# VH-VL binders against Nuclear factor of activated T-cells, cytoplasmic 1 (NFATC1): the designs that were tried, part 15

Target 1, 183 residues: Nuclear factor of activated T-cells, cytoplasmic 1 (NFATC1), of Bos taurus (Bovine) (p98201r389to571)
Amino acid sequence: PSLPALDWQLPSHSGPYELRIEVQPKSHHRAHYETEGSRGAVKASAGGHPSVQLHGYVESEPLTLQLFIGTADDRLLRPHAFYQVHRITGKTVSTASHEAVVCSTKVLEIPLLPENNMRATIDCAGILKLRNSDIELRKGETDIGRKNTRVRLVFRVHIPQPNGRTLSLQVASNPIECSQRSA
Short names: E, the ipSAE of ESMFold2; O, the ipSAE of OpenDDE; V2, 0.75 times the mean of E and O plus 0.25 times the DockQ between their complexes.

## First folded at step 2 (VH-VL; framework fv_becotatug)

Design b2e (from b2 with light chain S31R S92N; at its last look DockQ between E and O 0.45; V2 from the best seeds 0.00; counts 0 for: pae E 8.8 > 2)
Fold by ESMFold2, look of step 2:
Structure b2e (fold): chain C 183 residues (1-183), chain A 120 residues (1-120), chain B 107 residues (1-107)
Amino acid sequence: as target 1 above (183 residues)
Amino acid sequence: QVQLQESGPGLVKPSETLSLTCTVSGGSISSYYVHWVRQAPGKGLEWLGVIYYSGSTDYNTPFTSRLTISVDTSKNQFSLKLSSVTAADTAVYYCARGYRYDWSGYFDYWGQGTLVTVSS
Amino acid sequence: EIVLTQSPDFQSVTPKEKVTITCRASQSIGRSIHWYQQKPDQSPKLLIKYASQSFSGIPSRFSGSGSGTDFTLTINSLEAEDAATYYCHQSNSLPYTFGQGTKLEIK
């Protein structure tokens, strides 16, 4: 049951299936440090929250939508070295979720339900900025995150196939600027 | 085949901490979401909480201040601790499994259950 | 919290008759409901997942239906070994909740 690594490039459309961001996030969201109060969930520009839908899926089994924070300024999309998704809970959050960790990257798992047409409202996800000490636990990164402040929401779904294999789709949002401050 | 087995003391004094383990065999522990469910004598089923393979938890609201669910990956074990117990916590305690690779809402494997009695 | 209310609480039944147990949710849960059978001194056993999907190895006399708030478990031709308590369980939202149970007895 080996799922693709988070830095593998995956299509958003394959056969009858398409994973689509129906409502894009705002272009700005100030991320928080662990020592700060949460900045809340990522929002859409007209109020409300981003929305993601899997099209072409006609089975009755729920699936899991994965969400992680990816790069916006790299040639290839990969997990962001300086930002992680953060689970938002509370009375204002209607979407169930839980946090998982895949190769040191936080991933938020969100249900895609047939009764909701495989559509999820992303009101459960904020963005956490890592401190310098936390960044040094991630291999291959030399830049401290002051100039790498743009991210994308990256969504994945893994669809079991009759042959026992898994079809994986990925879509990334428009870029989000996570800082009001320059370097 | 996946098997779950609860264990722990069958008798706990009021105000103390109830402590149980769920030992999981069959497959990798990272493939399991483990839930705890209890059943007071002659009563129905009550969901207590879940632990995800990442170690993250969600608890039923009445238990958020008293309940701790944890995992020890070196022992393939999940633990439940319920503090400040009263006679109302007397029940059969079950652990039950969900799958990692979908949003598993149902419990396909259950342990045999272990009765815990809270009495002075 | 989503409350699941089963009906009836108890039913005395004869073998070979058709039995229907209902479960009503306090708000829409789509099809995220599951049915379990529990015999005395045993752990619950999954029968039906996601309203209508039979779990592996479950006799075909057990079936489920419904969507939204109203769900049913049907035993088409009851057998003596089906005497047990039956629970519905919703997984639409945390906390997960169970119905209060429906006890079936032979006779």
Scores: ipSAE 0.012, ipTM 0.565, lowest interface PAE 8.8, mean pLDDT 84
Fold by OpenDDE, look of step 2:
Structure b2e (fold): chain C 183 residues (1-183), chain A 120 residues (1-120), chain B 107 residues (1-107)
Amino acid sequence: as target 1 above (183 residues)
Amino acid sequence: QVQLQESGPGLVKPSETLSLTCTVSGGSISSYYVHWVRQAPGKGLEWLGVIYYSGSTDYNTPFTSRLTISVDTSKNQFSLKLSSVTAADTAVYYCARGYRYDWSGYFDYWGQGTLVTVSS
Amino acid sequence: EIVLTQSPDFQSVTPKEKVTITCRASQSIGRSIHWYQQKPDQSPKLLIKYASQSFSGIPSRFSGSGSGTDFTLTINSLEAEDAATYYCHQSNSLPYTFGQGTKLEIK
């Protein structure tokens, strides 16, 4: 069985498990264009970085936290067409990560470790702004790039079950304004 | 039981492209990452790259310009292409499976490996 | 890249003895280290995952410990069949890297 698509709506709670954002991101974060340098990782209001934790997990094996940039203003949460997650690296980054692409959406994978109580600090994720012209050329796009400058960090975790199935959870952050005007 | 098996030519000439196939049986491709690892004669293990369940790839830095990993889901086969080979690319090449749900960390199943010799 | 340094490179031991192999990472990798056994003309075999978790089917005499930068593979009461080269592997960050290997010979 395949994992749910990124535009599927998933619960944040199931059985004993809960995927929760412990520390929310700042309400504003300037995205960068590919032609620009990175503007660093998304920060939390308290001065650190956002954090996510999986509760109720009692196994000893690590899991993978997936992070992608989602919509903030749509009725149903889906990957944002004009923004992508950007992997941040460097000496100031403590959280390991790697990038994958799922259906044209960048996904940042981050380890959830039992030794950290299945909590991850998100100091490795920036936000990339795609050119409107490039996205508008794609067939089937309904988003208006000029007006859609708000995003959410979307987190997913997939928990293997004894029956061979996978339990999938999702949680989304508060909205983040990515435009320059909001800074 | 999950099995991996490498296949391809055992001999490749310098400057040519080394092409290998990894056939996976006994498991769902969607649950795995597939890594390529090589071992020069009498030497240690070297990670070459990985292809994720999404189809995305990551390559070890020395191979970014020469290495291509791909997947044919219809055949449960993974492909490795290494271009512009030299004698330094002589090695036993392994494909190995990683479990997707735990940070694709360890390699729980390996192919038997296939020796590729680069010689004129 | 993260460099893994094993110690020793070579060890000759007598059956029933306790063997310890160490792996040191150039930076902290949490528990994202794995141990493999490779016998001559064979592919590597997973022994320990994530520092201390025994893989299925692995004899209980094999164990792993450590976190951060220093890790240890222990073979309690060595068997003749344990003659092999052992590798540590980190999956904390790309590129994945291996230790240089520890060759274990049985007297």
Scores: ipSAE 0.119, ipTM 0.713, lowest interface PAE 2.2, mean pLDDT 91
ESMFold2 (binder alone), look of step 2: mean pLDDT 90; pTM 0.932

## First folded at step 3 (VH-VL)

Design g22 (from b2 with heavy chain S104R; framework fv_becotatug)
Fold by ESMFold2-Fast, scan of step 3:
Structure g22 (fold): chain C 183 residues (1-183), chain A 120 residues (1-120), chain B 107 residues (1-107)
Amino acid sequence: as target 1 above (183 residues)
Amino acid sequence: QVQLQESGPGLVKPSETLSLTCTVSGGSISSYYVHWVRQAPGKGLEWLGVIYYSGSTDYNTPFTSRLTISVDTSKNQFSLKLSSVTAADTAVYYCARGYRYDWRGYFDYWGQGTLVTVSS
Amino acid sequence: EIVLTQSPDFQSVTPKEKVTITCRASQSIGSSIHWYQQKPDQSPKLLIKYASQSFSGIPSRFSGSGSGTDFTLTINSLEAEDAATYYCHQSSSLPYTFGQGTKLEIK
């Protein structure tokens, strides 16, 4: 099945289904550059890590939850030009994941399993800040120096329908400040 | 018919790197994510790590600093490298398949296993 | 990490006997438990997936049950070829873990 472009606007609720962020990320996360050591996974506002659940899905087949870093201050939600999701592994991570790349945007793929009530704990996602030399400039665009340091975690799920079509849902987190400067 | 087969040296010296390959036949490796599991003589099964079709990896915590799992799509092969080996790394090493599309965590097909002895 | 504890460690059984092997998880894992059979000098073979679903080609005498923390593998009428070590395995969270194994011997 064909999947919507990452800048396509999608609902979080359709028919019997709702994709919901059950636990929001903290409003601040120190992003890292690729040449630095990782700053670890995004934490939750209540402690622990964000969680996402698909409600209304009663089939026995697993689905894939997609996560990418989106804009916070744009008119429309789209992939962020300056930040990418970064896959976190190791001792503190309990959730399986792998990376994909869609039109130069890193996307983290995470299982939604019926055995876990279609809920995922997002303990595997950090935020990477792209270097100025790696950011592509649009025609006539020169404002890389602007303070554009807020992001959202954007989650998608694609649900196969009995008629052979695919129903896609998207939900975005509250804004996260990713500024490198922390007093 | 899917088949996995491990290969590599049966004897590795202490402090060296243990290197194994898992060759897959009967399908494209893009449909697989591959786990490595080992078993010391007379002992139980121990999960080492996994490589997903994207090339992403997850490793069991005791091995994170020593273990590398990689894939060579042109040869339809997965590789395991374990550095700084000791006698405690003597074991039969298995590769085993997880099915990509359903994220299921069971291992449906296993290689025959290869015994690696760490000894001087 | 999730610890899986099997019982018994070892059992000597007679043919046609009903055998039960238990696996207890240190925390709830839903139904994310899988059972493998390993005969001497052979690779493990998947028997049961997701607590109760038989893998293809597995004899009907093998069945699984349980949810949460307590799981059971049952062999309804033991055959000579069932002499093997049996392992449970959880896929609920990383790192994936196995039970210590249960060895069945025919005597």
Scores: ipSAE 0.625, ipTM 0.855, lowest interface PAE 2.1, mean pLDDT 88

Design g3 (from b2 with heavy chain S56D T61D; framework fv_becotatug)
Fold by ESMFold2-Fast, scan of step 3:
Structure g3 (fold): chain C 183 residues (1-183), chain A 120 residues (1-120), chain B 107 residues (1-107)
Amino acid sequence: as target 1 above (183 residues)
Amino acid sequence: QVQLQESGPGLVKPSETLSLTCTVSGGSISSYYVHWVRQAPGKGLEWLGVIYYSGDTDYNDPFTSRLTISVDTSKNQFSLKLSSVTAADTAVYYCARGYRYDWSGYFDYWGQGTLVTVSS
Amino acid sequence: EIVLTQSPDFQSVTPKEKVTITCRASQSIGSSIHWYQQKPDQSPKLLIKYASQSFSGIPSRFSGSGSGTDFTLTINSLEAEDAATYYCHQSSSLPYTFGQGTKLEIK
């Protein structure tokens, strides 16, 4: 019943299973600060929102898709020190979700439903920029944060196996530039 | 064995805040998604919103600016507050349970409902 | 939002008759349809979940079928106690929505 730490490296495919990002996010997204109103959900290129699908799962039970904000420019994929996922709600959101916190990292939990072919539309996720005081308290390095503005959306699924073990898969998006810019 | 029970004032004045409580007995509230549904006299069912075990909420769009759903785990209670009420908010209000782990949207157990009349 | 349309709105039926109630979704919802029975002055009661799965304790005369956009609730042999309003409900996407209801009255 133990789940891998968020900085543990996991495959995107194993046995009959593959976790795949079917629609990638846009390469640019304006992250919002905690003191600002939300900038809305991450969008996909040419409209819509990212989508993720688990292939090879033939059971009738739903699973939980986990989403957190990871590093883009590190060799090893880790939770990002300066950005967190932010839950988006409202009229334009059709996908249920809620936030959990794992070792100070916000994780958005989203259903993967057999009736939707284990595919989720990610219309519920924004990106939050942490304040300098919070970054400094946690990592002691505010200067690095000013130049580390690229992130990835990191998706995980944990698949219970008949033997009582859990098989875990992870896939990361293409990099997203989060610095605030015109255009 | 699991029971949900709504309570609150039966009369609310226009422009005031409607406040209801749902008390859960026979189970741990940390295992539930709790939904609120209302029914105007002689009309059908209308979904208002849900609170997840995390405390996060989703609301039906017409109510987003006026509706707050919250939970008090120490009392096994869920609360609904609807502000700026009008006569159109007169309805029987129900709380209903969903399951956490299966992300199910079906409501297996419902409270008995409480009638709220909005009148001067 | 997904609109659910039920048919018929009202039906007067005789005991032991077979009754079918339909629910049509404005877009595909897979099997994410659930059926409830509501008697006068009572709360709704879950009958069928995920289109065809019977909830515990409901009589076997109730059954559900369908997928995608077209769903049916069937009462194989109507009993007097089945006089009620029946609602379909979708959980495929937010916001959750209900059909307008079908009222069954026993002659």
Scores: ipSAE 0.648, ipTM 0.861, lowest interface PAE 1.8, mean pLDDT 88

Design g34 (framework fv_becotatug)
Fold by ESMFold2-Fast, scan of step 3:
Structure g34 (fold): chain C 183 residues (1-183), chain A 119 residues (1-119), chain B 107 residues (1-107)
Amino acid sequence: as target 1 above (183 residues)
Amino acid sequence: QVQLQESGPGLVKPSETLSLTCTVSGGSISSYYVHWVRQAPGKGLEWLGVIYYSGSTDYNTPFTSRLTISVDTSKNQFSLKLSSVTAADTAVYYCARGRYDWSGYFDYWGQGTLVTVSS
Amino acid sequence: EIVLTQSPDFQSVTPKEKVTITCRASQSIGSSIHWYQQKPDQSPKLLIKYASQSFSGIPSRFSGSGSGTDFTLTINSLEAEDAATYYCHQSSSLPYTFGQGTKLEIK
């Protein structure tokens, strides 16, 4: 309800808090189409999966980490027109999650638990490529066809404050190339 | 007060689909997640899956291909369907409540319903 | 998956005795362990959440402790109504798992 719009620019640190990507995703991931099976979850360079941690939070209440797919090559970080986060489930996934939709953008919600030092392993997120026919492009957008195949994982956390306000933090990953490579 | 109540047929034939309903009263369904847990006669508890308030689901690996959990918000009811049942699926089935804040404990349980799989 | 191993499987106990039930996880789960009591022909009932936090309405004789891989449920003075099977449950990672149970019987 009063949460910042997904294209609103937010800091990764404020006061005692810092939202940090502790393990970056690898620079290449083959996105899947809706008409084909999932390509699996985004991986980290040495194997395993990306991880995100909120530092400076000392309360006992769990928080929700939000993940969506953002632009890599735009001047401003915003939801990507061609790519959406896709929830991955199954025997290899240990992290709970569920999908929400915010202004036509899929957002994956993941727990940040005090008992795990507010650190989440992102083993539940894949990248889905939308069909061109399903995309509404705005004036000035340059992501038609294969022109815009790079994305970022964008993480947000909203921290309730004692004064009744909400402090929002955001961090974006290094760019990920999602192009369809034959070899 | 919050109450959960399971209902459904007590006898299911092998190869058919086991279908149960959990009715929740005394609270908003958007304030919690519903888990399904079963217990074979004389055995321990086994987690089957969960449905979150968003409608997303997670299932325990042995059940992924056979299990469907869904919600009917107009009736305040959650359903469990388990297909292709065998005698190994004979158990008491419970629905249990988890909190919306990702808390992993189950604070309230239904009374359980025994489902026997036999010819 | 995370395997929880409870000890003992069964114990016959004299009233007023102190009873200790242990639960060991196959990997670290922080404090994400919860304890349930199940009496014959009844549903499980939450006793302790997040290793050491008592659920509302639970008698003070029940307490929990531990972190990481080793957890304990203690009943400091056993009452006749405590004859039941006790289960630990981890919520650290999917799939959620339960211990095999500890059955307490009154002599």
Scores: ipSAE 0.346, ipTM 0.782, lowest interface PAE 3.7, mean pLDDT 87

Design g35 (framework fv_becotatug)
Fold by ESMFold2-Fast, scan of step 3:
Structure g35 (fold): chain C 183 residues (1-183), chain A 121 residues (1-121), chain B 107 residues (1-107)
Amino acid sequence: as target 1 above (183 residues)
Amino acid sequence: QVQLQESGPGLVKPSETLSLTCTVSGGSISSYYVHWVRQAPGKGLEWLGVIYYSGSTDYNTPFTSRLTISVDTSKNQFSLKLSSVTAADTAVYYCARGGYRYDWSGYFDYWGQGTLVTVSS
Amino acid sequence: EIVLTQSPDFQSVTPKEKVTITCRASQSIGSSIHWYQQKPDQSPKLLIKYASQSFSGIPSRFSGSGSGTDFTLTINSLEAEDAATYYCHQSSSLPYTFGQGTKLEIK
């Protein structure tokens, strides 16, 4: 058995567990291209950075929170074709993280620690705009406007169960406008 | 038995790059996070940075512009490069194993013996 | 960054005495504190992880306690071989930090 595909639809709560975004990202973040310097980490609407917490988990083992960039305007939530999560490091970052790649989608892995009440501050994530050269030209031409510039932060956690199965939860943020120019 | 061993020049000139290698034997580093820690003569321990199993790195603030940590998993080796060194970089340098891929452990369970690097002309 | 303050800086102690070393964090770190022993010209050695969990092979006279901001390492009956500098270390947030150290000298 394997973990659910990134386009698989998952609940945010099941049984005693709920994965919740406690602090939402701001509705706008200027994404950077891979040829540009980083634009910094996604900021929160209330100041600071977004935060995510898993409720109902009473075990002593840490879990891994996965973060990827998902679609905002599709019928079903899936990995975004034009945006990827970008790992931010340095003086302003307090949260450990590392990058993984799942089926060409960049995924940021972040600890959920029992000693922090299974809560993570997302001060380590920026948003990268892929170049059109990395996306088939025909596809890029058909996916213009709103669909190409709005994203959601998508968080997942996989909780081992006593029966040997894994329970997977997912929560997505409010939409974020990532266009390079403000209106 | 897991062992870590640092190696590299014991003397580095000011303005040059300090280069150290940490070799791990008795266990694989492919699922662990590895840290570098230094200790100036007669002083306490200072965390320099970490490399995660994925190859991602985090560095302590004073070192972000001049420190590079890398890994060669096929050789079970880590490398530390610290550029533009000064006398203030004179210290014993340790590599230490910490963190397991899935449990995010923050303690350092196995340490190298340490290698003294003196920055002097 | 999280600052860890140890006390005392130095203590001269008699064999068989009970010794307590404290570590105070500038903000709450849950139980993400780890304790190390360092003897002269040797590498640090892990004693206690996550405030109170003993590491394998460590003598039972060493114990740890505390949560939040205040942590304690206790040696319940000091042996001559315990002359060393002791460090606390937090892994709650980046950058990881160490206390300044507590040096124990045997009388």
Scores: ipSAE 0.646, ipTM 0.857, lowest interface PAE 1.6, mean pLDDT 88

Design g36 (framework fv_becotatug)
Fold by ESMFold2-Fast, scan of step 3:
Structure g36 (fold): chain C 183 residues (1-183), chain A 119 residues (1-119), chain B 107 residues (1-107)
Amino acid sequence: as target 1 above (183 residues)
Amino acid sequence: QVQLQESGPGLVKPSETLSLTCTVSGGSISSYYVHWVRQAPGKGLEWLGVIYYSGSTDYNTPFTSRLTISVDTSKNQFSLKLSSVTAADTAVYYCARGYRYDWSYFDYWGQGTLVTVSS
Amino acid sequence: EIVLTQSPDFQSVTPKEKVTITCRASQSIGSSIHWYQQKPDQSPKLLIKYASQSFSGIPSRFSGSGSGTDFTLTINSLEAEDAATYYCHQSSSLPYTFGQGTKLEIK
């Protein structure tokens, strides 16, 4: 079977497994536009960066953690129309990541390693705001005069099962306000 | 069995573009990461970049302005183009697989193809 | 970028001897280190993944250990066919990097 669509609702735990955000992101992050220079990665309130761990996985094989930017205030959690995840690279970034695109949504792929107890530090992810013209083109929407500036970090993991099927888990962060910070 | 095979011209002139193809047989490339690694004669291994089967790429910093990696899923082929080559680009070029949930190490390698940059 | 430094660069060894190759990372990489064997005129071959996990089909004489910045590949009883160059590779951070290699030659 194929992997679930990004707007499909998935549990954070199933059987022995639980995908958990161990360290939440700060409630505010300054998103940037595609044409702006790369801004910093999402930070955690306690200092450092968010962390995510898969509990109950006792196999020796690594898994891939997927991260995309989801809605905060919608009835259903889905990819955000106005924001995308942005891969952050550089000397201060310790966590490997790759970008993929799934149905026009950027997805960051991050290894979950057994030797790190299936825990990843998310120091490789920024938040990108799409231009109003891009939003109108993609969704038939504009953000002129509207405030839709809250997002969630959405994490997924797909766990191969002995029967050849895949068990998928998802967890979403607390809301993050992405509007411009005051002075 | 999964097999990777590099192909392309063995001789490229300075300032021209080096073009290589990696063909995958024995399985679908869906969910493959394919890495390109090179090795100058008598020297060590150097990572060039990676592509996910969806087309997403990452390049090693020295190569970002000269390197393009692409994928043709209908042909099970990955391609590498390196522009403005010099003698320093003379090397054996390998493609190598990272697969699905074990993507960070290179479990299967092509045989490598020697590319000489010479006038 | 993360720099991996191997030692020794070269070692001439006797069959059945225990051989230790070290790889040191310029910053902590957890256990995201992988070891490859490359024989002359051949492609690299994966031996050990994630510091200590043997890849399928690899002889039991090969083992790996370490975490953080210091990693070791051990061959507990060297065979003639083990004459090769050995590379460590880190996958903790992009760009992926390799050590400079350790060449083992059998007397």
Scores: ipSAE 0.006, ipTM 0.473, lowest interface PAE 14.7, mean pLDDT 83

Design g37 (framework fv_becotatug)
Fold by ESMFold2-Fast, scan of step 3:
Structure g37 (fold): chain C 183 residues (1-183), chain A 121 residues (1-121), chain B 107 residues (1-107)
Amino acid sequence: as target 1 above (183 residues)
Amino acid sequence: QVQLQESGPGLVKPSETLSLTCTVSGGSISSYYVHWVRQAPGKGLEWLGVIYYSGSTDYNTPFTSRLTISVDTSKNQFSLKLSSVTAADTAVYYCARGYRYDWSGYYFDYWGQGTLVTVSS
Amino acid sequence: EIVLTQSPDFQSVTPKEKVTITCRASQSIGSSIHWYQQKPDQSPKLLIKYASQSFSGIPSRFSGSGSGTDFTLTINSLEAEDAATYYCHQSSSLPYTFGQGTKLEIK
């Protein structure tokens, strides 16, 4: 069977496995528009960047950690209609990443390596605010979400099982305020 | 053996905030997605909400403005606060662990024994 | 909100008889139905998960079936200890909902 849709509710723990956010992002981050210069990567409150670790995984094969921008104030945790993750690269970025697109949602793919204890530092992720003209509203969506300026970082990992199935885990960060402040 | 146990005041006055605690034993609290369910005397079960490990919550629509579910990992406890209570909130309150194997949502494999809360003056 | 309607509301049953309880969903929910038993002054106990999978330690006389909108809990040969209220629960979408319950009494 295929991987779960991005709006499907998934646990952060199952069997021996747990996906945890070890270091939370700061409660605020100034998102940028596509026509603006990058505002840099999301930071953690104590300095540095958020970190995510998969516990309980004892295999030698690397896994892929997926990151997308999700809703903060909806009943269902789903991809945000108005904010997308933005890949950050440069000399100060230590974590490799690449972009994928799943049903119009941008997803960052970040390696989880056994040699790093299945832990990733998220220094490669910024937040992009979509312009009104670029927003493709999903069927049934309203413009209420356009006034929502709060997001969550949503992390997923898909763990192949011996029986040929895939076990999927998800964890979401604390809310992040993305509203712009006056000059 | 996994156990959940509710505790809190048996009597709450109208307009006050109901505060309940669910204590988990026999396992790590990080293995729990805790749901709260209530049952008015002689009536059926009503789902109130859930807290995920991320700290995210989902609440049943009638309770969105007055319900808060939280977790304290240092105390191995989940908490429920329901504000502005009325006689209609009189019920047995349960905490239950959500678990799944399938992509089709959570079932409740272990339940607390329930705690009766009466709202009266 | 998905509404679950159980039938019957109440049944008085002779020991050893076969009992069927139905649960109908207002929308298709696949196999996302779970069944619980609640005895007087006790918490609910999980019997069947995902329409047809027995929870560990549950007697083999209990079984579940169905998919989509129509689901059934069957007790093959009713025992005295089975006097209880039975609830179905859907986990297909939020908010999670329960059926109104089916009360079984032994004659």
Scores: ipSAE 0.000, ipTM 0.446, lowest interface PAE 18.8, mean pLDDT 83

